# Ledger of designs, part 19: VHH binders against q9c0y8

Target 1, 316 residues: q9c0y8
Amino acid sequence: MSASHPGILHEYTERLVAFELVGKSNVTLTSNVTRSLLLFVGGLGDGLLTVPYVQELVNPLDEIGWSIVQVQTQSSYIGWGTGSLKRDDEDLHKAVDYFLHIGGADFSTRKIVLMGHSTGSQNVLYYLTQSILPNYLIAGIAQAPVSDREAAYQFNGKEKTKELVDWVKAEYLDKGLGNDVLPRSKVENFFGEVPTSANRCIDLTDVRGNDDFFSSDLSADDFAKTFGNLKEISGSTAHSQLILLMSERDEFVSPSTDKAQLLNRFRESIRPTTSNSSLSGIIPGATHNVGPKSSPEALKWLINQLITALRSFIDQ
Below, E stands for the ipSAE of ESMFold2; O stands for the ipSAE of OpenDDE; V2 stands for 0.75 times the mean of E and O plus 0.25 times the DockQ between their complexes.

## First folded at step 12 (VHH; framework vhh_vobarilizumab_d1)

Design z1 (at its last look DockQ between E and O 0.01; V2 from the best seeds 0.00; counts 0 for: pae E 20.5 > 2, placed apart)
Fold by ESMFold2, look of step 12:
Structure z1 (fold): chain B 316 residues (1-316), chain A 121 residues (1-121)
Amino acid sequence: as target 1 above (316 residues)
Amino acid sequence: EVQLVESGGGLVQPGGSLRLSCAASGFTFSDYYMAWYRQAPGKGRELVARISSGGRTYYADSVKGRFTISRDNAKNTLYLQMNSLRPEDTAVYYCARGTFEYSENSEYDYWGQGTLVTVSS
């Protein structure tokens, strides 16, 4: 639906923007009032205003002194097909650096939480565990941390996915052509009309590809290298909290996957154990993006969990 | 055909200055980010400086304060003023065309042949 949304468009680095939605208080991150932010990154194909629950978070967060900010990265919309987690992470670090320095805040008082939806969950986990850049986040929230590889198996077949992977390795990666865009005829059943590089295809669809953090067939040793490796907050001995929110009716998760068991395996791998938030859970009745086909209780549950988490960070 | 032709390289003493030029043709120059990269023998190509279509600049820490990137959109020319040159600035310098500030490897689609800068006594 066509609409106007009140907010502030921030240019956090040249040609990349983040949109701060404004709630009923009309207080923003540029006001002369202490204000914290939930920085939100969507999944494949997402951009500004594409994840439906974000608009519903504006006023609940506003009531507790938090802005929600939707970040655009180079991977937003169709840009993801030739991108990478590393490129996304560089963009997100620039966004965090920007928001640490704008009005009404200083480094010691503003809290920043990074929340990701879908493949944005890989961005969150990467930021907290794999990034080589300095970081300063009080928490990461991963909503719908799903395996792209297992989704490809579900929708296209495991054998066809393996055939694609083998072909891409032989015809592109082994020849030093990892940045080349793959022929549409080879990838349209996987990625639709989005131009997709050989490297990006492998990142998403190969066993232990660079995006392969959430597959149910990964070992405890695999999870130890990711979930088990949360980094210290820069300039501190503290670590970020990690909150994992799976959708109960997620259409991109195989019916054969036991979500509660998988969530428990993720959580048991988190190190340090003090980063393993008790607020992680399964959103009752939720579809992948907690959209209109979700039960009405799903959105209310999500809002309650987020408010509980964000309020707890203010008191610290 | 898109062409980027660098000039102005040469041998210079430490502490000296050079001005590099990049003549661009075959595209609407004013629409593009432009950059200078350099490659020392046996090393990878590294970003030196970048300038947006609107004139915003970025410099590698190693050259900040000594080098100045500029552009003349009317003449389709990119410049690099290099002052206080040091032996570690010795490299082949490349002009590159880009469109967006994404990762450096995915942002630049055309490169010149390069111009050699040698800083030595």
Scores: ipSAE 0.000, ipTM 0.111, lowest interface PAE 20.5, mean pLDDT 87
Fold by OpenDDE, look of step 12:
Structure z1 (fold): chain B 316 residues (1-316), chain A 121 residues (1-121)
Amino acid sequence: as target 1 above (316 residues)
Amino acid sequence: EVQLVESGGGLVQPGGSLRLSCAASGFTFSDYYMAWYRQAPGKGRELVARISSGGRTYYADSVKGRFTISRDNAKNTLYLQMNSLRPEDTAVYYCARGTFEYSENSEYDYWGQGTLVTVSS
């Protein structure tokens, strides 16, 4: 279903844009220095307005003084095929910097929460764990954090996935050809029409690949390296909050996987423990993207959970 | 704690054979890409061979057809069978665990202490 939403298109860096969705109040980040920002990053294949629930968040968040900005990175749409979490992180940093200051705002007036959907969750976790965080980045929200590797197992087969990984490593990575794009004829079943580099293939499908944060077969030690490694806020002993919101009916998670247990494993790994938000949970009746096949209560639950979270951040 | 311990190095005559072993511990061995590197005196460390978790192999051109990398996941052991050894194969041979972590695809994150292989008449 096609839709439109009023807003402001921002060029936050050279040749990259982000869209500020404007709510009923018509308050924008440029018009209000105290306006806080939910910076949203989609998953693989996502671009502007490709995640259904984003538009539904605009007015509820607007009412509580929050704007939503959907950022396009170099990885947006089909760009992920040749991307990396590192590249994404660089783009996101630029976006954060841009939106922190527009309208004359700064770290004393504006707060930013980073929210990721699907593979965007890797971006969020990556952002929180790579470097000391600024004081204005107060939280990360990972919605529908799923394992791309296990998704591949589910849709393509575990053995075939392993074969692909082995082949790519042998034929590309071991030869220093990690940046080469894989032949479509070899990887189409995995990545569709998306030109995919050898490195990116490995990131997404290899055991403990760069993007392998949410696989159910990872060890506590693995989780310690990601969930357990949230960076402190600059000039403070405080840390950003991490909220994990899994979809109850996530089609990319194996039906045999106990999502509640998996979520608990993630949460238990979060360090420092104070960053483990009590607001983490499972969106009831929600498909991966909380889309039209979700239960009617799913979106409402997500909205309420976000409102609760965002209010709590400002009140702190 | 991740540990890699090489063994099997020694003195061998040109044309001879040697089998190196790397005992791995502290991690799920079967999940990782493993490699052998070597460093000759006065030279940089170079890749000799790699083996994927599934057993796919890669060899440097200089050792192709002479060396065989293999693994026994049940024993958590990596092997390098070296045949038709040449003086230019003289080096310290290192076992390495392949890892892809976060900032960039690092080839390897853990190394053994190395085992010396000397090929001399």
Scores: ipSAE 0.000, ipTM 0.225, lowest interface PAE 15.6, mean pLDDT 92
ESMFold2 (binder alone), look of step 12: mean pLDDT 85; pTM 0.859

Design z2 (at its last look DockQ between E and O 0.01; V2 from the best seeds 0.00; counts 0 for: pae O 15.2 > 2, placed apart)
Fold by ESMFold2, look of step 12:
Structure z2 (fold): chain B 316 residues (1-316), chain A 121 residues (1-121)
Amino acid sequence: as target 1 above (316 residues)
Amino acid sequence: EVQLVESGGGLVQPGGSLRLSCAASGFTFSDYYMAWYRQAPGKGRELVARISSGGRTYYADSVKGRFTISRDNAKNTLYLQMNSLRPEDTAVYYCARGTFTYDSGSEYDYWGQGTLVTVSS
C-alpha cells in the first residue's frame, strides 16, 4: 500500500542515507540535544520500510523521547551480495558518529542504541565485540539472531550446502578470485538473483564463516570469541548492554532447535556478565520479522521490552 | 517447463491410510526443498509438511505423528504417507517446490494441480 511517511532523510556520509521517522510530537534529532535514538539495521535484502514492525515503533518511542532511524548501508537491498560484515561495520560507525553530532548533541545528552533484525543481528554483535566502541553507544539489540548457515541446511540441505562451499573454495578462493561474482545458475537456489561474491558466499554458508555467530553447533569457545568479548566503551570502564530477542515461531530456525536452550547458551557466554540484559527473551508467537502472521500479542510484547530498555537508559 | 503432478488421493474411511505421490519434472529435483500443502473448502492453504533436499523434515502440529513426508531423488518423486486419517484431513493436497534465498526467505514458485483426499464414513 502506498503511503507518505513524515521524516527527515539524513545523508550521514557520501551517498548513504538514514531515515528518521517523525512521531506525533514532531520533535527530531536535528533540533533536540537530549533526544536519543534507536538506530535500526535490517537483514539481507532489507532497506527502508521493509521490516514491518519499525513503523509501529515510531509513536511508542516518540512518547519517551526516542527517535527510530532506519539506516541504509552499502549492503542494503541487493548490495549485500558483494559486501561483508566489516564493510557494514564501517558504514554503521559513520552513521553513529553523524547522529551523535546532530542538533548539538554529545554523549552526555544523547544515547544511541544499535538494533539489528535478522542478519542485522550479526552487525550488532560484530559492532560490540570486534571493533572499538564509541563513548556513546549504550546498547545493542539483536532481534532474530539466526544462523544463516543452518537456515541453508534446513531448506537446501546440509550436503548441498557443503558441496557449494567446496566448489566455491576450489574454483574461486584457491585461485585468488574471492571477489568474483558467482554464476547465478550455479547458486540461484541459495542467493536468488542477487550478485554474490565467492567471499560473501563463504561468509554466509561455511562453518565458522565470518557471519557464523549463531549456529547451534558452535562450541563454548566459539561463543567466547564473540559473545564473550564485548568491548569497553571508549573513555570509560563501562560496556554496552546486549539484548537478544528470538522469535518463537521463527521459520528460519530448524524445528529441531530448542530456542530457549540456544538463547541460554548465548547469554551464558556474554562477558562481562553485567552486559547480559535480563530483557533478553523469546517473543511469544512471533514469526521471523514479527509480521502479520505473528500472534496478536507478539508486537505488543516486543514494544514493551524495547520501551522498558530504552527508558532504563535515560535514567542511567 | 517445471511440472508437478500429484496422485494417490481418494475416498477413505476414518482411521484409514493413503499415500500421496508427486512426480516432478523440468528441474533438478534433488536441489530443491519440497512441501505438501492442503486446502479444505472455504479455507486458505496450509502447510502440512516440508522436506529439504537432504531429507530434513518439518510437520504441522495437526499432522505430526500421523503423516510422513519423504522423497526419492532418484525417481524425482515426493511422497506423503497419511495414516490414522480423520474427517478434518479432508482437503485438496498440493505439491509445491520451494526456493530459499537469504534475501527473500522461503517461497513456493511452482504448484501441482492438487489431489483430493476425502475422509468420510
Scores: ipSAE 0.041, ipTM 0.443, lowest interface PAE 5.7, mean pLDDT 89
Fold by OpenDDE, look of step 12:
Structure z2 (fold): chain B 316 residues (1-316), chain A 121 residues (1-121)
Amino acid sequence: as target 1 above (316 residues)
Amino acid sequence: EVQLVESGGGLVQPGGSLRLSCAASGFTFSDYYMAWYRQAPGKGRELVARISSGGRTYYADSVKGRFTISRDNAKNTLYLQMNSLRPEDTAVYYCARGTFTYDSGSEYDYWGQGTLVTVSS
């Protein structure tokens, strides 16, 4: 279904844009220095308005003084095929920098929460683990954090995935050709029509690849390197929160996987422990993107959970 | 050791121009927010302008349209171009570093010694 939403298109850096979705109050980040924002990052293939629940969040968040910004990175749409978490992180930092100050705001007036959907969850976790965080970046929300590797196992087969990885390593990485784009005829079943670099292929499909954060077969030690390595907020008594919101009916997670148990494994690994939010949970009846095939209560639950979270952050 | 050294201050007539420089050392300059503050006689220190690592700028209302903050990351130098100077711009101007990389952080943690700007006929 086609959709439209009023808002402001921002060029937050050269040749990259982000869309501020404007709610009923018509309050914008430009018009209000105290306005906080949820900076939203989609997953693989996502762009503007490609995640259906985003528009549904606008007015509820607007009512509590929060704007939603959909950021486009170089990885948006089909750009992910040649991207990396590092590149994404650079783009996101630029976006955060831009939106922190727009309208004359600064660290004393505006707060930012980073929310990622699907592979955007890797972006969120990556962002929180790379450097000491400022006090205005108060939380990360990972919605539908899933393993791309295990998704590949599910849809393409574990053995075929391993064969792909081995082939890419031998024919590209070992030869210093990591930035080369893989032949579509060889990887179409995995990545569709998206031009995909050798490095990106490995990031997404190799065991302990750069994007391998959420696989169920990872060890506690593996989780310690990611979940367990959240950076502190400097100059504040507050700690950045990490909220994990899994979809109960996530089609990219194996039906045999105990999602509750997996979520608990993630949460238990979070360091510092104060960053482990009690608001983490499973969205009831939700498909991966909480889309139309989700239970009617799924969206409502997500909205309420976010409102609760965002209110709590401002009150801290 | 982090060091910030201001220069370029002096006496200028109303309507004149002056360019301040702040030489930074002891840290990765390109990663940090930088700012100019000023303190006039008998007044508190106030923000004049700030610039992010990415070049995003903010100006106090009193200097908008007249002052320009910029940075040369290759030279580890912060600048303040001051045009159309007024007597009320008379102050000691300070260079300051933000506490966080890539963004403004929550405060400024290092300051220069300041450079005096006097606007008088």
Scores: ipSAE 0.000, ipTM 0.239, lowest interface PAE 15.2, mean pLDDT 92
ESMFold2 (binder alone), look of step 12: mean pLDDT 86; pTM 0.870

## First folded at step 13 (VHH; framework vhh_vobarilizumab_d1)

Design y3 (at its last look DockQ between E and O 0.32; V2 from the best seeds 0.40)
Fold by ESMFold2, look of step 13:
Parts: C-alpha cells; sequence; structure tokens
Structure y3 (fold): chain B 316 residues (1-316), chain A 121 residues (1-121)
C-alpha cells in the first residue's frame, strides 16, 4: 500500500540523500540547533522506508527532541553488491559531517547516534572501531548484528560456502579480478539477482572476511580486534557508547546459536568497558527486522530501549 | 516442470514410525535447500525440518530428537523419518524447495501436494 510520509530530503553529498522524517511537533534539524538525530542505515537491499520499525520511531523520538534520519549510501538497494564497508564508512562520515552542522549546530549542542539494522550493524561497528576517519558519534546502535557467513552456512551449507569462497579466490582474486562481477549462475543462492563482485563475495562469506564481525565461531581474540577497539570521540577523551540489540526470533540466525551467550561474548569484548551499554539486549519476540510477524511486545520494547538511551545522551 | 511428489503417509498408532519421501524433478536437486512443513486440520502450515543444500539440518523443537530429515542427491529424493509419533503429529506433510539470498532471506518457491499422516489409536 502507498503512503505519504512528511519529511525533508537532504542531499548530504553529491547524488546521495538522507530523509529526515518529521514528527507531530514539526521541529526539524534546520529549525532547532539543539535537536539531535538518530542516523539510520539499513542492511543488504534496504533503502528509504524499507525497514518497517523506522516509521514507528518518528513520534516517540520527536517527543524527546530527536529526529530520525534514513541515510542512503552507495550500497543502498542493490548497490551493496559492488560495495564495501570502507566505501559505506566514507558515505556515512559525509552524512555525519553534513548533519553535524546544518541549522548552525555543532557537536556541543547536537548529538548524533548511528543506528544500523542487519548489515548496517557492520557499518556501525566499522565506523566505531575500524575507520581511519574522525569519530563524531556519541553512540552506535546495532540491531540484528548477524553473521552473513553463518546465514549462508545455514541455508547453503558450510562446505558449499567454502567451495564458493575457494572458487572465487582461485578464479578471481588470485588473478587480480577482485572488482569483477561474478556469474549469476554461480552465486544466485547467496546473492540472488544482485550483481556481486568477487571482493564483496569474499567480504561477506569468507572466514574473517571484511564483514565478518558477528560469527559465533570467531575467537575472543577476533572480537578484541573489533569490539575491543572503540575509538574516542574526536576532540574528546570520551568514547562512543555501543548498544547491541539482537532479535529473539531472527530467521537469519541458526537455531543452534545461543543468542544470549553470543551477546555476552560480544559485550565482554568491548573496550573501553565504559562503552559497554547496559541497554544492550535481546528484543523479545522479534523477527530480523522487527516486522509484523514479531510478537506485539517487540516494537514497544525496542522503542523503550531507544528512548532510554537517547534521553540519557542529552542529559550528559 | 518443477515437481515435488510426497509419499509414505498413512495411519499409525501413537509411538509408531513412518518414513516420508519427496521425489523431486525439473531442477538440479543438489543446489537447493529443502524442507518439510506440516498443516494440522484448522491450523496454518508450520516448519518441521529443513536441510541445506550441503546437508546441514534444522528441526522444530516439537519434533527434535524424534524426526530426522535427510536427502539423497543421487536419487533426487528428500526424506523425513518420523519416530515416536504422537497424535499431535497428525497433519498433511508437504515438501518444499527453498531459495535463499543474504538480502532477501529464505523463501520457498515450490511445494508438493502433500501426504496425510494420521496418528490415532
Amino acid sequence: as target 1 above (316 residues)
Amino acid sequence: EVQLVESGGGLVQPGGSLRLSCAASGFTFSDYYMAWYRQAPGKGRELVARISSGGDTYYADSVKGRFTISRDNAKNTLYLQMNSLRPEDTAVYYCARGRFSLSKGSEYDYWGQGTLVTVSS
């Protein structure tokens, strides 16, 4: 069904946009320099209005003085197949720089939180732990931090996934063809109709590929290199907070995975320990994107956690 | 041309066993993950078991330890071995062919006509 959503379309850099959804107050980031924002990045295949709970956040956030802004990156929709977390990180930094200053705001009065859904969770962790660019986020929120590699294992099989990886390395990477798009017939069961480069395939499906932050078979040493490396906020001695929100009934996660144990392993790896938010948790009854098949309490729980977190950042 | 044909259903007593088969044709069987679903009278379809194209398995909690999904790629056949059957297992059982991608998740694009399993004393 078609619907209209009031908002402001921002061109934050050449050819890339972000959509600020406007709530009942009609206050916006340009009309109030102290208004803060939740910058939202979706997962593979996502773009504007594709993650169902985002629309439901508009008014709850508006009531506490926050805008929700959906960012489009070069990876949005089908662009991810030839992208990378590094390219996404560059786009996201441009978006943060743009929003940090519109309306005459600066970091002392406006706060920015980056929230990612699914592969957007890898964007969050990359931004906060791997990026070489300056960090201006007060917090990151990762909803459904899911291993793409283990999802592929679940549906295509571990050995079939390894076979694909070995084939791509031999036929593409070892020949300097990492940017080449793979034949659809070889990868349809992993990437569907989306044109996917050899490099992107490896990033998503190889053990310790560049996207491989959340796999349950990674070691504590692996997590120390990511979760253990939260950056300082630029110009400050403070570090960003990290909030991890798993979906209890996530269909991309193997039933054999103990989500509570895995979440605990992620959280125990967070350094500095003061970045380890107590608001992390498992969203009760939630599917991957907290969509309509979720239990009724799932969305309310999510909203409560987000409101609690965002309110606390203003009071600092 | 894709066809999935279930067989092996029937009437059994509680505690009994049945083995369901699903003969597949019209596609490269070994490339696809497969599942068994069931639908009890007046109820929606529910997942019973799933097997990846590479042989990895998943079971609903209600059947784990009692049912075994397997596949024979040489014969293009999916199986469900059902042991320790209970009246609650009474349903029409369907085999389904799965499609997966990282961006769209999992979905089932072809279904058999089903085979009835009745567990009654």
Scores: ipSAE 0.623, ipTM 0.838, lowest interface PAE 1.2, mean pLDDT 93
Fold by OpenDDE, look of step 13:
Structure y3 (fold): chain B 316 residues (1-316), chain A 121 residues (1-121)
Amino acid sequence: as target 1 above (316 residues)
Amino acid sequence: EVQLVESGGGLVQPGGSLRLSCAASGFTFSDYYMAWYRQAPGKGRELVARISSGGDTYYADSVKGRFTISRDNAKNTLYLQMNSLRPEDTAVYYCARGRFSLSKGSEYDYWGQGTLVTVSS
């Protein structure tokens, strides 16, 4: 069913927008009241209000002085097919910069948390670990951090995925054609109708590709290069908190994968150790996007966990 | 050529059990997720159960706890164990090969001819 949502549309670049959902208090980031921000970025195919639980966060967060903003990047909807984590990171930094400065010096104490869903989790990790741009996040939250590569293995087949990777490398990357869009007839089983570049295909499906953060077959050394390499917050010696929230019934994770163990492997790799939040965990009864097929308590758990986390950041 | 051939359908009394099989050929069975659909008279085709290449399963609410989808990759065979059958389970059951998109989820590109399951006293 279609619904209207009150909010403020922010132009954080000349061509990109972010939508601040307004809660019952009607206090916004442009109000003369100090307000912190949960900046939300979706996964592949996501745009505004495509993740079901986002709208459910608005009022609970509003009550504790936090706004939620959904950011549109160039990768939103079908844009991811020709995108990259680097490009996404640039967009996200522009968004963070915009929201840090709106309202002027009066909002210098504003905290920003970046929350990513699904592939948005790669954005969060990239921002905190690999970005060459300054880190202004008090924390990152990776919700449903799953391996796109292993998802492809699970649904499309491991061997077919490898064949795809090999073909793309031989026919495109080796020829300097990484920016070319792959023929739909060759890749629609993986990417649907989304125009997908050779580079993006490799990012998502190759072993240790640019997006390969969360695969269960990665080594401790691999995790050390990502989770183990959190950047300092710009202008500080402090580091961002990293919260990982996996879905217990994530359909994109193999049933053979011990999610608890995998989560622990991620967490134990986080450096500095002070960035490893005790609030990381598994959302009970939750499908990938904590959607309608989840248990009734899944959403409540997520909300409570977020509230707990966000309150803790204000006290810092 | 991709082929899916269902078997095991028939007449059964309410409360009875059936096991459906789907023999797959013409592709690497172990690489694909598979599904069972059914179509009752006068109704649309609906998803009954799905199983990924890695064994992850999904069930429609109407069959949860009663039906079990499984696969034997060595035999290139998909199964549907149906217990506690009800008259409303009467339908033609179809085996389907899945196609997955990272952004849109599951689709199906090949179907069997179906096998009829009739639950009646």
Scores: ipSAE 0.220, ipTM 0.621, lowest interface PAE 1.8, mean pLDDT 94
ESMFold2 (binder alone), look of step 13: mean pLDDT 86; pTM 0.871

Design y4 (at its last look DockQ between E and O 0.55; V2 from the best seeds 0.51)
Fold by ESMFold2, look of step 13:
Structure y4 (fold): chain B 316 residues (1-316), chain A 121 residues (1-121)
Amino acid sequence: as target 1 above (316 residues)
Amino acid sequence: EVQLVESGGGLVQPGGSLRLSCAASGFTFSDYYMAWYRQAPGKGRELVARISSGGDTYYADSVKGRFTISRDNAKNTLYLQMNSLRPEDTAVYYCARGRFSMSKGTEYDYWGQGTLVTVSS
């Protein structure tokens, strides 16, 4: 069903927008410079209002003095097909800087948490571990940190995925054509109708491609380069907290994958170890995006975990 | 145009075996992942087994080790070999065609009409 959603549309950099949803209190980030926020980025194909639980977070967060903002990047909707994780990260740094400073705020008074859904989880981990810019985030939350490569294995087959990767390397990358869009007939079973570059295909489907953070066959050395490399919060020696929330009934995760053990492997790799939040877990009964096919308790569980986390970032 | 036609159902004793077939037409069979679902009387449909377009297989816990899904891309046919059948396996079994993309997820866009399997003394 269609609905109107009260909020403020921000142009956080030239021609890129973020939508601040406004709760019952009518307090906004401009009206209260000490108010903290959850900055939300979706996954492949997502944009404003596409991830169903975001609307349901508005009032619970408002009750504890937090705002929620949905970020549109150059990769939103179909833009991801010719983008990259690095380009996304550059957009997100501009969004963080904008919201940190609107109305005269700064990181000493306003806390920012970056939350990502699906491939937005790669955005979160990349932001916290790979960026060369000052990190202003007190925490990152990754909901449904799933492997795109292993999803392709599950539905298209491991050998067919390897054959695509080999073909793209030979016909595009080896010829200097990494930015070229691939023929739909070769890739529609992986990327559907979305125009997808050779580079983007490799990022998503190759072993250790640039997006390949969450595959179950990665080594401890692979995880050390990501989970093991959280950066300091700008202006302190403290590090961001990292919360990992898997969906119990995630349709993109192979039934053969032990989610609890995979989550444990991610968590054991987190450095510094003090960044490994005890609030990480598996959302009971949840589908990938915690949508309507989820068990009734899934959304309530997610809200409770988020409220617990966000309150802890303000409390003494 | 797209057709999925199941066959091979019937009455079988507990502990027995059956092999279901699903003849596919009207599409490039090898491009799609395929599944068997079942629906017992008074219950919803449940996944039994899935096979990727490349041949990788996945099973519900209730049938793991007893059932085998396979496909013959040259014959455009999906199979379900059911061994060690139990009364609780009694259901209508459906063949389904699946579609996947990374941004839109999964769906089953075509279903067969089903074939009845009854496991009874």
Scores: ipSAE 0.594, ipTM 0.799, lowest interface PAE 1.3, mean pLDDT 91
Fold by OpenDDE, look of step 13:
Structure y4 (fold): chain B 316 residues (1-316), chain A 121 residues (1-121)
Amino acid sequence: as target 1 above (316 residues)
Amino acid sequence: EVQLVESGGGLVQPGGSLRLSCAASGFTFSDYYMAWYRQAPGKGRELVARISSGGDTYYADSVKGRFTISRDNAKNTLYLQMNSLRPEDTAVYYCARGRFSMSKGTEYDYWGQGTLVTVSS
């Protein structure tokens, strides 16, 4: 059902916006009050208010002095098809910079947490580990981190996925045509109606592609290059906290996958170890996006976990 | 033209077994998600089981351990083996074609005419 949501639309670049959802207190990031923010980035296909639980976070976070901001990147909605983690990271850094400086020096103590849903989790990991740009996050939260590659295996077949990858490499990448958009007739089973570049296809579906953070068949060495390589916070020797929140009933994870074990493998790989948050866990009864098919307890659990995490960051 | 044709329904006693089939045509069967739905009298249509193109399965809690969904891509056929049938399993069972995308998940776009399963003593 359609609804109206009060908030502030922030232009953090010339062409990109972020929407701050306003809670019951009516205190905003532009208010003359110190306030921290949860910067939220969705996954493939997501835009403003496309993740059901986001609106449910507004008031609980507001009560503890946190704003929630949904950021629109060039990858929002169908833009991901021609995007990259690098491009996304650039957009996110612009957003973080904007929100760190908005209000001036009075907000120098503002904490920013980046929360990613689904492929937004790749954004979070990329920001904290592979980005060449400075890290200004106190923490990153990866909600429903799933392997797009393994999802493709699950839904499209492993062999067909490999055939796709091989074809794209031979017909596009090897010819220097990585930026070309693939024919819909060839990739619609994977990417739907979204125009998808050759590079993006490979990022999402190739072994150790640029987006391949969360696949269960990755080695400890692979995880060491990502989870094991968190960057320092700019201007500090401290490191960001990394919180991983998997959905117990995530439909994009194979039923044969032990989610608890996989989560542990991720966590054990986090370096420095101090960045491995004890608040990582599995959202009980939750579907991928903690949507309406989830257990009623799933959303409550998520909210409580977030509140606990965010409160802990204020004291740091 | 996409077609789904269910068969195998009928009258069975409690504790009995049935095997439903869905013959698919008009599309590349192996590329699609497939599912069984059922609709009991006076109730809404509910998901019973689904199977991805990769062979991953999901079952409703009410049928777990009793029903098995499978597919034969060479025959373009979807199956539902139903064991230990109960009166509450009485319904019209429908075959459905699903399409998966990374952004939208699974959407069902074609349905069969349905086959009636009646479980009664």
Scores: ipSAE 0.405, ipTM 0.738, lowest interface PAE 1.3, mean pLDDT 94
ESMFold2 (binder alone), look of step 13: mean pLDDT 86; pTM 0.862

